# Ledger of designs, part 5: VHH binders against Jacalin-related lectin 10 (JAL10)

Target 1, 292 residues: Jacalin-related lectin 10 (JAL10), of Arabidopsis thaliana (Mouse-ear cress) (q8gwi7)
Amino acid sequence: QKLDAIGGKGGKQWDDGADHDNVAKVYIRGGLEGIQYIKFDYVKDGKTIDASIHGVSGSGFTQTFEIDYQNSEYIVSVDGYYDKSGTMQALEFKTNLKTSEVIGYPKGTTKFSLGGVNGKMVIGFHGSAGKVLNSIGAYLTTAPPTKSQLVGGLTGGEPWDDGSNYDGVKKISVTYISTLIRSINVDYEKDGQVVTRYHGMKNGDTEEFVIDYPNEYLISVEGTYNILPDDNVLVIRSLIFKTSKGRISPTYGFVSGTKFVLESQGNAIVGFYGRDGGAFDAIGVYFSPIPS
Key: E = the ipSAE of ESMFold2; O = the ipSAE of OpenDDE; V2 = 0.75 times the mean of E and O plus 0.25 times the DockQ between their complexes.

## First folded at step 1 (VHH)

Design e3 (framework vhh_7b18_3; at its last look DockQ between E and O 0.25; V2 from the best seeds 0.00; counts 0 for: pae E 14.3 > 2)
Fold by OpenDDE, look of step 2:
Structure e3 (fold): chain B 292 residues (1-292), chain A 119 residues (1-119)
Amino acid sequence: as target 1 above (292 residues)
Amino acid sequence: QVQLVETGGGLVQPGGSLRLSCAASGFTFSRYWMGWARQVPGKGLEWVSYIYSGGSTEYQDSVKGRFTISRDNAKSTVYLQMNSLKPEDTAVYYCAKGYRLPYGSMDYWGQGTQVTVSS
């Protein structure tokens, strides 16, 4: 998806293209007269590609913004400021993980936002430039699955990971006892087939939460984690699931300790990972954009 | 043979108090955590409170500040002090024995005692 360039009409057109996997680094040279040039390092096939500068190298300051593409960081949007003359004065980059500083001088300028589409990432830029940067546009693609934080007991038990290579979740079976979550069994949809993954102990009461995939998506996992006092082990104590249709599961387990919420706006949960030590020690998820 | 016998239930007005007792036998009481659960007819069992072997306690949010679980290892008895009772607390209350700490479940239950909160 190509987003139109925003800013002034001056300068010559430049286009880095959309044939990249990610953006690794942004270089901005700014001055009192505006942004002098912008440059991007892109990622293709696991390698960084050094692209050309767009603009001119003047006597200004150079500031860089690094994207940790190796850890699934990507640019989501760019906020900018341009003046009445059509000169880009300032830029701010937002990734799925962090926000850059405002680079340049935004005062007295027109503000714009480029990108910010749920489930999309920036993989290239285009625009116009002369002696200064005049305009900036972007190419978007579907963002890859994003790994959530792991919550609960982070050091106990054995790690497991179902991955993110599923289309959706069809059913969750929760096994629990009086004090904690024992296990979850997840039925995934993958290429029209059901794949079941089992994690944790099987002893306990089991309840199922069915999700009407592909009409409904799992979007949230909530719960609590707390220490078992007698053994000093931190484990998941309760779980609640929410769907895209607003359905909320029963509370499984026993609500105790610290509450957590794993949710990402515009995304569905497509995979689970965690830790199992006889109890369900820790839980994390993979988020993927909900198909439009 | 493991036995759990609940007592102390009854009819009480809103705002009133009851104290439930569960006399346990047939196992080393001090080794196991104990719990109270309640069930309304036609509804599922919900846990109310736990007390671990070490004396630590946990409570359902709806009863926090009102109920207190305690145990007397010498008497092999677990108690549930219920204060500020509400109509929604009406249920059959069951005593339960835990097994296989820390990942054990409840393996034995009492016969239950009826608690009715009504004006």
Scores: ipSAE 0.006, ipTM 0.247, lowest interface PAE 10.4, mean pLDDT 90
Fold by ESMFold2-Fast, scan of step 1:
Structure e3 (fold): chain B 292 residues (1-292), chain A 119 residues (1-119)
Amino acid sequence: as target 1 above (292 residues)
Amino acid sequence: QVQLVETGGGLVQPGGSLRLSCAASGFTFSRYWMGWARQVPGKGLEWVSYIYSGGSTEYQDSVKGRFTISRDNAKSTVYLQMNSLKPEDTAVYYCAKGYRLPYGSMDYWGQGTQVTVSS
């Protein structure tokens, strides 16, 4: 997806293209006359690629904004500020994890935004520049899944990981007893087919939580973990699920110990990972942006 | 052969106290974990508290600091001391026997005792 460049006329057109997996770093040299140059380091096949400088090297301050692409950070949107003559005076970058400082001088300017489309990330830029940056546009693509922290007992049981290559969750069956969670059985959808993954022990009461995918998404897993008395192992004690339509499941298991919430605004849960043995020791999730 | 008999329920005003007792028979009481659950009118069954064979205890957040579970192995009895009672504590309270290990489910339930907190 190509977003048109916004700003003034003038300068020579430049285009870094869209053949990138992510942006690694932004370099901006500001000045009193406007943004003097902009440069992006891109990521392709796990390696950083140096792109061309757009604008001129000269007097002014230099700022950088780093994207932690190795830990699934990506640019979601860019705010720009141009003056009456159409010269770009300031830029602000927003990622899924943080917002940059306003780079440059935004007073007395017209503000605009690029991106901010749910489910999309910025992977490239284009625009026009001469002695100053005159316009900037962006290329968007589908954002990658993000891995949550693992919560619960981090050393007990055996690890398992369903991965993040599913389109969505259709159903979770929870097996629990009066004191803890025993297992989960997850029905994922992938390319129109149901893929079932089971983790844990079958002994206990089983309840189903059905999601109306693709009209509804699983967005949150809440619960508690605590040590089991007499055994001294740390396990998941309770689970609660929430959907994009505001539905909340019953509490499964027994609320005890440390609370956790695995949730990311604008994202759906598309996979699970964790640890299990005689009990369900730990849980984590993969998030993917909800399509808009 | 397993029997659980709850007593001690009744009507009490908000802020009051009640002590529930559960007399157990038909099994080696000291070897099993025990619990209390409650059925609130218009709501499902919820677990209140557990006591393990070694004496360790657990409580649901809504009752922590107000309720105390205890056991007397010589009398084969489990107790629930309920203090600072609230209208929300109104329910039928059930005593339950667990399997020998904490990972087991509850396999026997008593008939319940009514607790009503009202002015």
Scores: ipSAE 0.037, ipTM 0.504, lowest interface PAE 6.7, mean pLDDT 87
Fold by ESMFold2, look of step 2:
Structure e3 (fold): chain B 292 residues (1-292), chain A 119 residues (1-119)
Amino acid sequence: as target 1 above (292 residues)
Amino acid sequence: QVQLVETGGGLVQPGGSLRLSCAASGFTFSRYWMGWARQVPGKGLEWVSYIYSGGSTEYQDSVKGRFTISRDNAKSTVYLQMNSLKPEDTAVYYCAKGYRLPYGSMDYWGQGTQVTVSS
């Protein structure tokens, strides 16, 4: 999605395009008359992209703002401040993790916000510049999924990870016996197809929790974990699922020990990871923004 | 085939003690965890205590330190020693054989025994 440039009139148009995975670094040069130039380093396939300066280098100070793209940081919005002459006087960048300093002097200017669209991140910029930066626009894409903490037994069983490259969850099946959760089976949707992933042992009774995807989303996994005293092993003891329509599953398993909640405001669960063995040791999830 | 018979209920003063017994038959007792649940007046069924096949125990917070679950595999009997009883412990107490969680969906229940804690 391309957001139109906002700011003052003037300057020559420039366009870095949208064929990038992320933004790595922002360079802003300020001077006597305002922001002189802006430059972006982009990421594509794990490498930084040769970037162009937009504007003119003069006397002044260059400030930089680094995005920790390797740890899931990305730009969500930019606040801009331009004056009556059409000169960009200040910029401020916000990521999912932090906010830059305000670069420049915003007093007596018109403020605007670029981006800040729910579930989106900036992957490219365009605008206009001449002797100064005049306007700035952006390219947006869907923000990447984020990984929850792992809860339960962190050393028992074998690790597994379904990843986050699914559109949503259509069904969860939980297999349990009288005292233990044995496994989960997850039906994902990917490109209109059901993809099934199974984790754990198959012995026991199985109950299903069906989600009417895409009209309904899985948003929460809750439950408890505790030590099994006879085996001295920390395992998941109970599970509860909740959907975007307020539906709540039965409690699967036996409520015992420490409560946990895996949920994130505005996000759906699109993947699972965990540990399993003779008992169901640990669970974690991937979150992705819910579409509007 | 499975049979669970609770005994030992009655009327007791606050601070008093009772010992509930549950005689079990129709299954290999030592292979199953056993438990006690209670029906509190005006509320649903709630768990009280469990004892695993290996002898380890769990208790709900409100009874921990006051109640003790135990089992005698040779007699196929599970017990609940209830000390320092409070009026809020008034309930019908059920013995349960473990299989299929969550709590409240256990496979087999006894007939229940009334415990009343009142001055």
Scores: ipSAE 0.000, ipTM 0.147, lowest interface PAE 14.3, mean pLDDT 84
ESMFold2 (binder alone), look of step 2: mean pLDDT 82; pTM 0.833

Design e4 (framework vhh_8pnl_2)
Fold by ESMFold2-Fast, scan of step 1:
Structure e4 (fold): chain B 292 residues (1-292), chain A 118 residues (1-118)
Amino acid sequence: as target 1 above (292 residues)
Amino acid sequence: QGQLVESGGGLVQPGGSLRLSCADAGFTFSSYYMAWYRQAPGKERELVARIRSGGSTNYADFVKGRFTISRDNAKSTLYLQMNSLKPEDTAMYYCAAPLYWKSGYDYWGQGTRVTVSA
């Protein structure tokens, strides 16, 4: 998705395009007359691409804003500030993890925002520039899956991570006993193929929760965690699953202790991670936007 | 059920050493407690050593100072270093994972035989 450039109509049009996986770094120089130049380093196929400068390079201090793209940080939005002449006076960058300083001089300007759409990220920029930046626009794409908090016993068990590179969840098989969860077995779909991942111990009663993917999405994992009295370890005691069609699973295991809900409005669960051992210690999920 | 695989047993003379390993071939490697048990012919299984995921250890009195239990969670492997071996240590040694709904441990391996004899 191309977002129109906002600002003045002066300067020469430039376009970095949308053929990128992420933005790695922003280089920007503000001045009293406006943003004097801007440059972006992009990511493509795991490599950083050095893009062209927009505006005028000259003597002065260049500010930088780094995106930790290797740890799934991405730009979600850019706030811009332009004066009555349409000259860009200041910019502020927001990622899923942090906000930049306001670069430049925003006093007496009109504020606008590019992006800030749930489940979208900025992968490219375009605009116009001469001796200053006159306008800026952006290219959006679907953001990478969002990693939830990890809930349960955070120090027991051994960590595991199925990742987020699946299209959806087709089935969850839960093995439980009267007091706790022992294991989950997840059938994911990827490019029309079923990929099965098993975590935990086999001992217990097993029940299946089937999702009618792609007509239905898993959207929520709810449950409880508590200590085991004899072992003094925190484990997942119960699990409940919910779908985009309003369907709710039975309660698996035994409701005990601290309640949790792993859910994100407008998003489906596309992966699991956690900790397990003799019991199921901890659980977390990856969220991806539900296709419209 | 054979998801834990013990190895490292053998014939050794009194005063010798052996290192036992227990490899998890699947998801049965417990982070809460992993244990070594042993069983001499005609006797019940007895706990030798236990280790929690954080490294806390418990030893039977008859092996204290001679045996050391350790774990490598990255390799899903449990170890028992046995030093100053005695004829009384002769047994089948079993790697065990806990049963949280029962007292005791699941026995998931076939065991590895240790014989201490001149």
Scores: ipSAE 0.000, ipTM 0.207, lowest interface PAE 11.5, mean pLDDT 84

Design e5 (framework vhh_6qgx_2)
Fold by ESMFold2-Fast, scan of step 1:
Structure e5 (fold): chain B 292 residues (1-292), chain A 123 residues (1-123)
Amino acid sequence: as target 1 above (292 residues)
Amino acid sequence: QVQLVESGGGLVQAGGSLRLSCAASGRTFSSYAMAWFRRAPGKEREFVAAIRWSGGSTFYTDSVKGRFTISRDHAKNTVSLQMNSLRPEDTAVYYCAADKYPYYSGLSEYDYWGQGTRVTVSA
């Protein structure tokens, strides 16, 4: 998706395009006459790409804003400030993790925002520039899922990872015994098809928790983990699931030990990862923004 | 590491009672499920009863509910199966089993097994 440039009509049009996976770094030179230049370093296939400067390059102080793209940081929005002459006076960048300083001089200007669309990230910029930056626009794409911490026994069992390349969760089947979780079986949806992934031992009592996807989303996994005294093994003892419609599952397994909650405000669970052996040792999730 | 030894099998008349015992050696079983399985002549091994070692929760197959009682003795590290109102159909070799990850229902695959003890119920 291309967002139109906002600001003045001066300068020459420039366009860095949308063929990027992320933005790595922003370079801005602000001054009393306006933003003198802007430059972006982009990421494509794990490599940084140098883009052209936009505006007038010269010697002086350049402010930088770095995006930790290797840890799933991305730009969600940019606030701009332009004056009555149509010159960009200040810019502020927001990521999913932090906000930049206001770069430049925003007083006496008109404020606008680019982006801030739930589920979207900025992957490119376009606009117009001459002796100063006159306008700026952005390219949006679907934001990548966020990986939760792994909870439970971090050294037991074998690791597994379903990834985050699913549209949503339709059903979770939990196999449990009165003391712990044995396995999960997850029905994901991807491009209208059901993809089923199974982890753990099949022996136990099995209960299904059905989600009315896409009208309802899985948003939370809550549970407990504790050591098995005789074996000194840390395992998931109980699980509870919650949905965007306020539905809460029964407690599966047995509540014992350390409590955990895997949830992220405004996000749905779109994937699972963890560790398992004879018991379910550890669990983690992938979050993706819920469509508004 | 774990060894299970069954005892208490024998010959009994229909309507009689018998008590099987399973002695566990090696590690303690505070988090384990202990179970009894049986294999009748010409049939596959089937689940009979289970008990969680620490919690004492019990599960039985439908054909023995109300007739058989599983129990544990933590101090002796033993599990017992009290069999009342025995029927000729209860004739089988009875096996003690332990699961490292406790299980109380269905057809669990258990980690440790005894050698079995023979129970014969005459008509």
Scores: ipSAE 0.000, ipTM 0.164, lowest interface PAE 15.3, mean pLDDT 83

Design e6 (framework vhh_7d4b_2)
Fold by ESMFold2-Fast, scan of step 1:
Structure e6 (fold): chain B 292 residues (1-292), chain A 120 residues (1-120)
Amino acid sequence: as target 1 above (292 residues)
Amino acid sequence: QVQLVESGGGVVQPGRSLRLSCAASGFTFSYYAMGWYRQAPGKQRELVASISRSGGSTNYADSVKGRFTISRDNSKNTMYLQMNSLKPEDTAVYYCAAHWSYRGTEPDYWGQGTQVTVSS
């Protein structure tokens, strides 16, 4: 998707295109009249690619904003500030993990935003520039799933990973005893088909938590983990699931020890990974943006 | 995926000894208490010996105390039952069982059993 350039009418049109996997780094040079130039380093097939400078090299300091693309950071939106003469005076970049400084001087300007669309990331830029940056636009694509940290016992049991290649979660069946979690059984949807994945031991009480996908999304996994007495191993003791409609599951297992929450604003859980054996040792999730 | 495989059963004369082994696979053995159950013809299945996750605690049925010794090797995923001074009333199918260390639960997994016959 191409987002129209916003700003002043002036300068020479420029276009970096959309044939990129990510943005690696932003370079901005300010001057007395506004932003003198902007430059982006893009990522394609795991390699950083230099793009052209837009504007003019001159006086002023180059400020940079780095994206940790190797750890699944990406630009979600850009806020811009232009004055009545049609000169870009300031820019601010937002990723899924952090926000840049406001680069430049936003006082007395008109503010706009590019991007900030659920499910999308910025992979390219276009606009117009001459002696200063006059306008900026963006290219959006579907954001990749993001992998959470792994919580619980990180060395016990055997590792497993369902991956992130699912559209959503339709049902989670939890097997538990009064002190801990034994297993999960997840019904995923992929291209209109149900795919079931099972992890852990099947003996215990089993309860189902059904999600009304695609009208409702699983958005949060909350729980606790604690050491087993005398064994010095950490296991998942309890789990609670929450949905985009504000539904909260019962507490499965027994609340004990260290609390964790796996959630990401604007994102649904689309996959699970973890470690299991005689107990459920550890859990992690994959997040994908919720469509607007 | 889960397997409990017993070995070491057989026919033996009264007063002799047998050692049973139970090899576990498909689960994290060290998270489970383990036990030996037996079932004689026309009788209910009974727990004769149990051992905690770490091996630090053992329990025995009154009928086998002082004669049977349960042990485990978590590095080999194996549990043992040393049966000394065997009596005709010890004749039964012996089952290996994996039991979650939570109190009051039933065994989670059962082996297929191994026959022990004590007969003159």
Scores: ipSAE 0.000, ipTM 0.253, lowest interface PAE 14.5, mean pLDDT 86

Design e7 (framework vhh_8h63_2)
Fold by ESMFold2-Fast, scan of step 1:
Structure e7 (fold): chain B 292 residues (1-292), chain A 119 residues (1-119)
Amino acid sequence: as target 1 above (292 residues)
Amino acid sequence: ELQLVESGGGLVQAGGSLTVSCAASGSIFRINAMGWSRQAPGKERELVAGITRGGSTYYADTVKGRFTISRDNAKNTLYLQMNSLKPEDTAMYYCAALKYWSSGYPDYWGQGTQVTVSG
């Protein structure tokens, strides 16, 4: 998705395009006459690409803002500040993890925002520039899923990973016994098709938690983990699921030991990973932004 | 579907010996007490032997001193060594994962292996 440039019509049009996976670094030089210099380093196929400078290069301090793209950081939005002549005076960058300082001189300007659409990230920029930056626009794409921490017993059982390449969760079936969780069976949706993934053993009491995807999203997995008698290993003892509509599942299993919550504000759970054998040793999730 | 696969059943003469085995899915022995249940035609199903994760054993009065339950955690295999077999031991023998150790009822058992004692 192309967002139109905001600002003045002065300067020469520039366009870095949308053929990128992420933005790695922003270089900005602000001055009293406006943003004098802007440059982006992009990422494609795991490599950084040096894009052209926009504006006037010269001596002086260039402020930088780095994106930790290798750890799933991405630009969510850019706030801009332009004066009455349509000259860009300041910019502020927001990622999923942090906000930059205001770069440049915002006093006496009009503020605008590019992006800030849930489920989207910025992968490119365009605009116009001459002696100063006159306008800036952006290219958006779907943001990548982020991987949670793994909770529970980190050394028992065998690892498994459903990945994050699903649109949403439609149903979770939990099998448990009086002391612990035995298995989960997850119905994912991908391009209108149901994909079922099963982990653990089916011996026990089974209960289903149905999610009204795409009108409702799974947003939270809460539970407990504790050590088994006779074993120096932790296993998942109980699970509770919560949805974007405020719905909370029954408690599955037996509440015992250390509590955990896997939840990220504004994000849905789109995949599971973990460790299991005869019990669920550990669980983790993949988060993807909820479209709104 | 829990993978419990019994083997080793067959026809044996009274006073003879037989070992039945159960191959369990990858790590069942880590969390479950395991056992052997049997059912003869027209009889109630009974748990004849059980073993906890720690190796503590249980035996029904009908088999005490004759049957020995053991587990090989490296092979994920449960065994029942049956000595001094009697015609009354004729039954389908089921490998079981025990949901509750103290209750004695199995959570699940496999397809079974037939043991027939002649004599």
Scores: ipSAE 0.000, ipTM 0.156, lowest interface PAE 19.1, mean pLDDT 83

Design e8 (framework vhh_vobarilizumab_d1)
Fold by ESMFold2-Fast, scan of step 1:
Structure e8 (fold): chain B 292 residues (1-292), chain A 120 residues (1-120)
Amino acid sequence: as target 1 above (292 residues)
Amino acid sequence: EVQLVESGGGLVQPGGSLRLSCAASGFTFSNYWMAWYRQAPGKGRELVAGISSGGSTSYADSVKGRFTISRDNAKNTLYLQMNSLRPEDTAVYYCARYGRSFYPTHFDYWGQGTLVTVSS
């Protein structure tokens, strides 16, 4: 998605494009007349790409803002401040982890925001510049999936991870006995193809929960975990699934012990991870924004 | 690939003893419940003994006090010590990987078995 440039109509148009995975670093030179120049280093296929300066080089101090893209930091929004002459006076960058200092001089300006859309991140910029920065706009894309906490027994069984590189969940088959969850079998969709992942033991009662993907999304996994007395370890005892259309699955297994809820507002579940060893020891999920 | 290989069966007289072994490979042995079950000629399977990942044991009433299940996690090996053997203990004995459950009928992998014959 291209967000229009906001600010004055002066200067020459510039455009860094949207062919990037992330932003690595921001360079800004401020002055009495306004922001003198702006420059971005972008990330593509794990490599930093050096982009052009927008504005004019001169004497003065360059302020920088670094994004820790290797640890999943990304820009979520930019606040800008422009004066009555249409000159950009200040910028402030917000990531999913931190907020920059206000770079420049925001006094007596009109404030605007670029981005701040749930589940989107900034991957590129455009605008106009001459002697000063006159306007700035942004390119948004879907933010990377978020990994939930792992709930249940954290030391028993063997770890497994389906990852987050799926478009959505089409079906979950749960195998359970009267006291606990034994296995899950998940049908994911990836590029129009069904990918099936199986975790746990086959022995028990099996029930299917079908999701009408892409018209419906899995949004919540709720359940309970409790100690298994003979092993003195925590295992998942029950599971309940909820969808974006308000549909709720039956309770699978047996409600016992500590309750948990894995959900994130505005996001769908696109992957599972956990631990199993004949019982389901632990479960976690990956969240991705629901398409608008 | 999950593999279970039983050994130690044979012919023994009533009152005798045998020790069965099961060599496990292809999974993290220490994280699983393990069990011994048996199948007598022309009969269904029955659980004989189970051992949890933590070492807790359970036994069928028919063998309690006579059989002892144990495991060596460093060697990925399960054992069944069988004492005071009776003709009704005659069966093929199977090693099984068993889920974390108190239900003795729930297992997902098993070996080829080892024959135990108790007769004079």
Scores: ipSAE 0.000, ipTM 0.301, lowest interface PAE 11.7, mean pLDDT 85

Design f1 (framework vhh_vobarilizumab_d1)
Fold by ESMFold2-Fast, scan of step 1:
Structure f1 (fold): chain B 292 residues (1-292), chain A 121 residues (1-121)
Amino acid sequence: as target 1 above (292 residues)
Amino acid sequence: EVQLVESGGGLVQPGGSLRLSCAASGFTFSDYAMAWYRQAPGKGRELVAGIYSGGSTSYADSVKGRFTISRDNAKNTLYLQMNSLRPEDTAVYYCARELWGSYYPGDFDYWGQGTLVTVSS
């Protein structure tokens, strides 16, 4: 939850706390003797929160780094650089989407990292400051799930979305015929309860792929999509599932057309979305970091 | 008493070079860290390069390998050698002195008037 401040023992302690949903913007001013001040704008309940500056106002240019929190950007880590006196000389911010420039003077300093913990995001900062920034620490929370691309037939059928509000996947039942996928039935776990979601047509052969959640995670959905000649529409033709234990399902359906793979290193699949009608038209997934 | 006077700006083609100078007077130049800042049209000032009294240097990532800051303590002059200039380097460049005895270590005071660098594109 709380990462201890790294740097020197100078200055007075400051603490922005952890009662935030995200960071919206970083304000930072560097100088030859160190980072002179830092300020963060936070997000709470969809609104930005005014926060105090840390350090002191003076002459010079304030650099800014914006987080696109409305499009699910968040800070994953901060790299810091302090000199032999413990004064913070430079900082670099990393989000899930981009990396800032190095702000300040990193030459001849000791480098450290705050955050970079799989499945966590930075939601607050603390440290010490006086005439310069002397130390910086962070507050971490669980990062939100990320949404994959949608693969398959993007205009046929009707959209559906199970969302990402599940703890894990326990079972996938696939209904298929010799040429394509007809439906999936997913058993999710949420707060110790099984939640079942069904998408598609029931007519066909049904096979189950059971995941030993929470000892095992679904990590990959692989398959193919192709045009259905008689209806001239793109549909999902085959599906294969893989788990964190190295298990690979049988191929459901028939391999035909364009291959896709939906996986993200270090992440589990915690939700599905897609399109369906008379066939299973398209599929996408939500990724969440695997707990360590 | 304290004066900083920039010179050497001008119009240059992309890939060209310019050398900026800052003539300092009214203080013991060798005792202070010095810096170059720039401000592009419609933007805030950004720190470009700094040099400590002992000669150690530091650079913004965007100019590393292209710009070189140096000083001549005998002539009370700060320099910025700018090579491989790009259109995005177009800005007014300012010389600044570190504020010694400041309540804010690392602050820069006694900014000069600036010198305009335009990289044509």
Scores: ipSAE 0.000, ipTM 0.138, lowest interface PAE 18.7, mean pLDDT 84

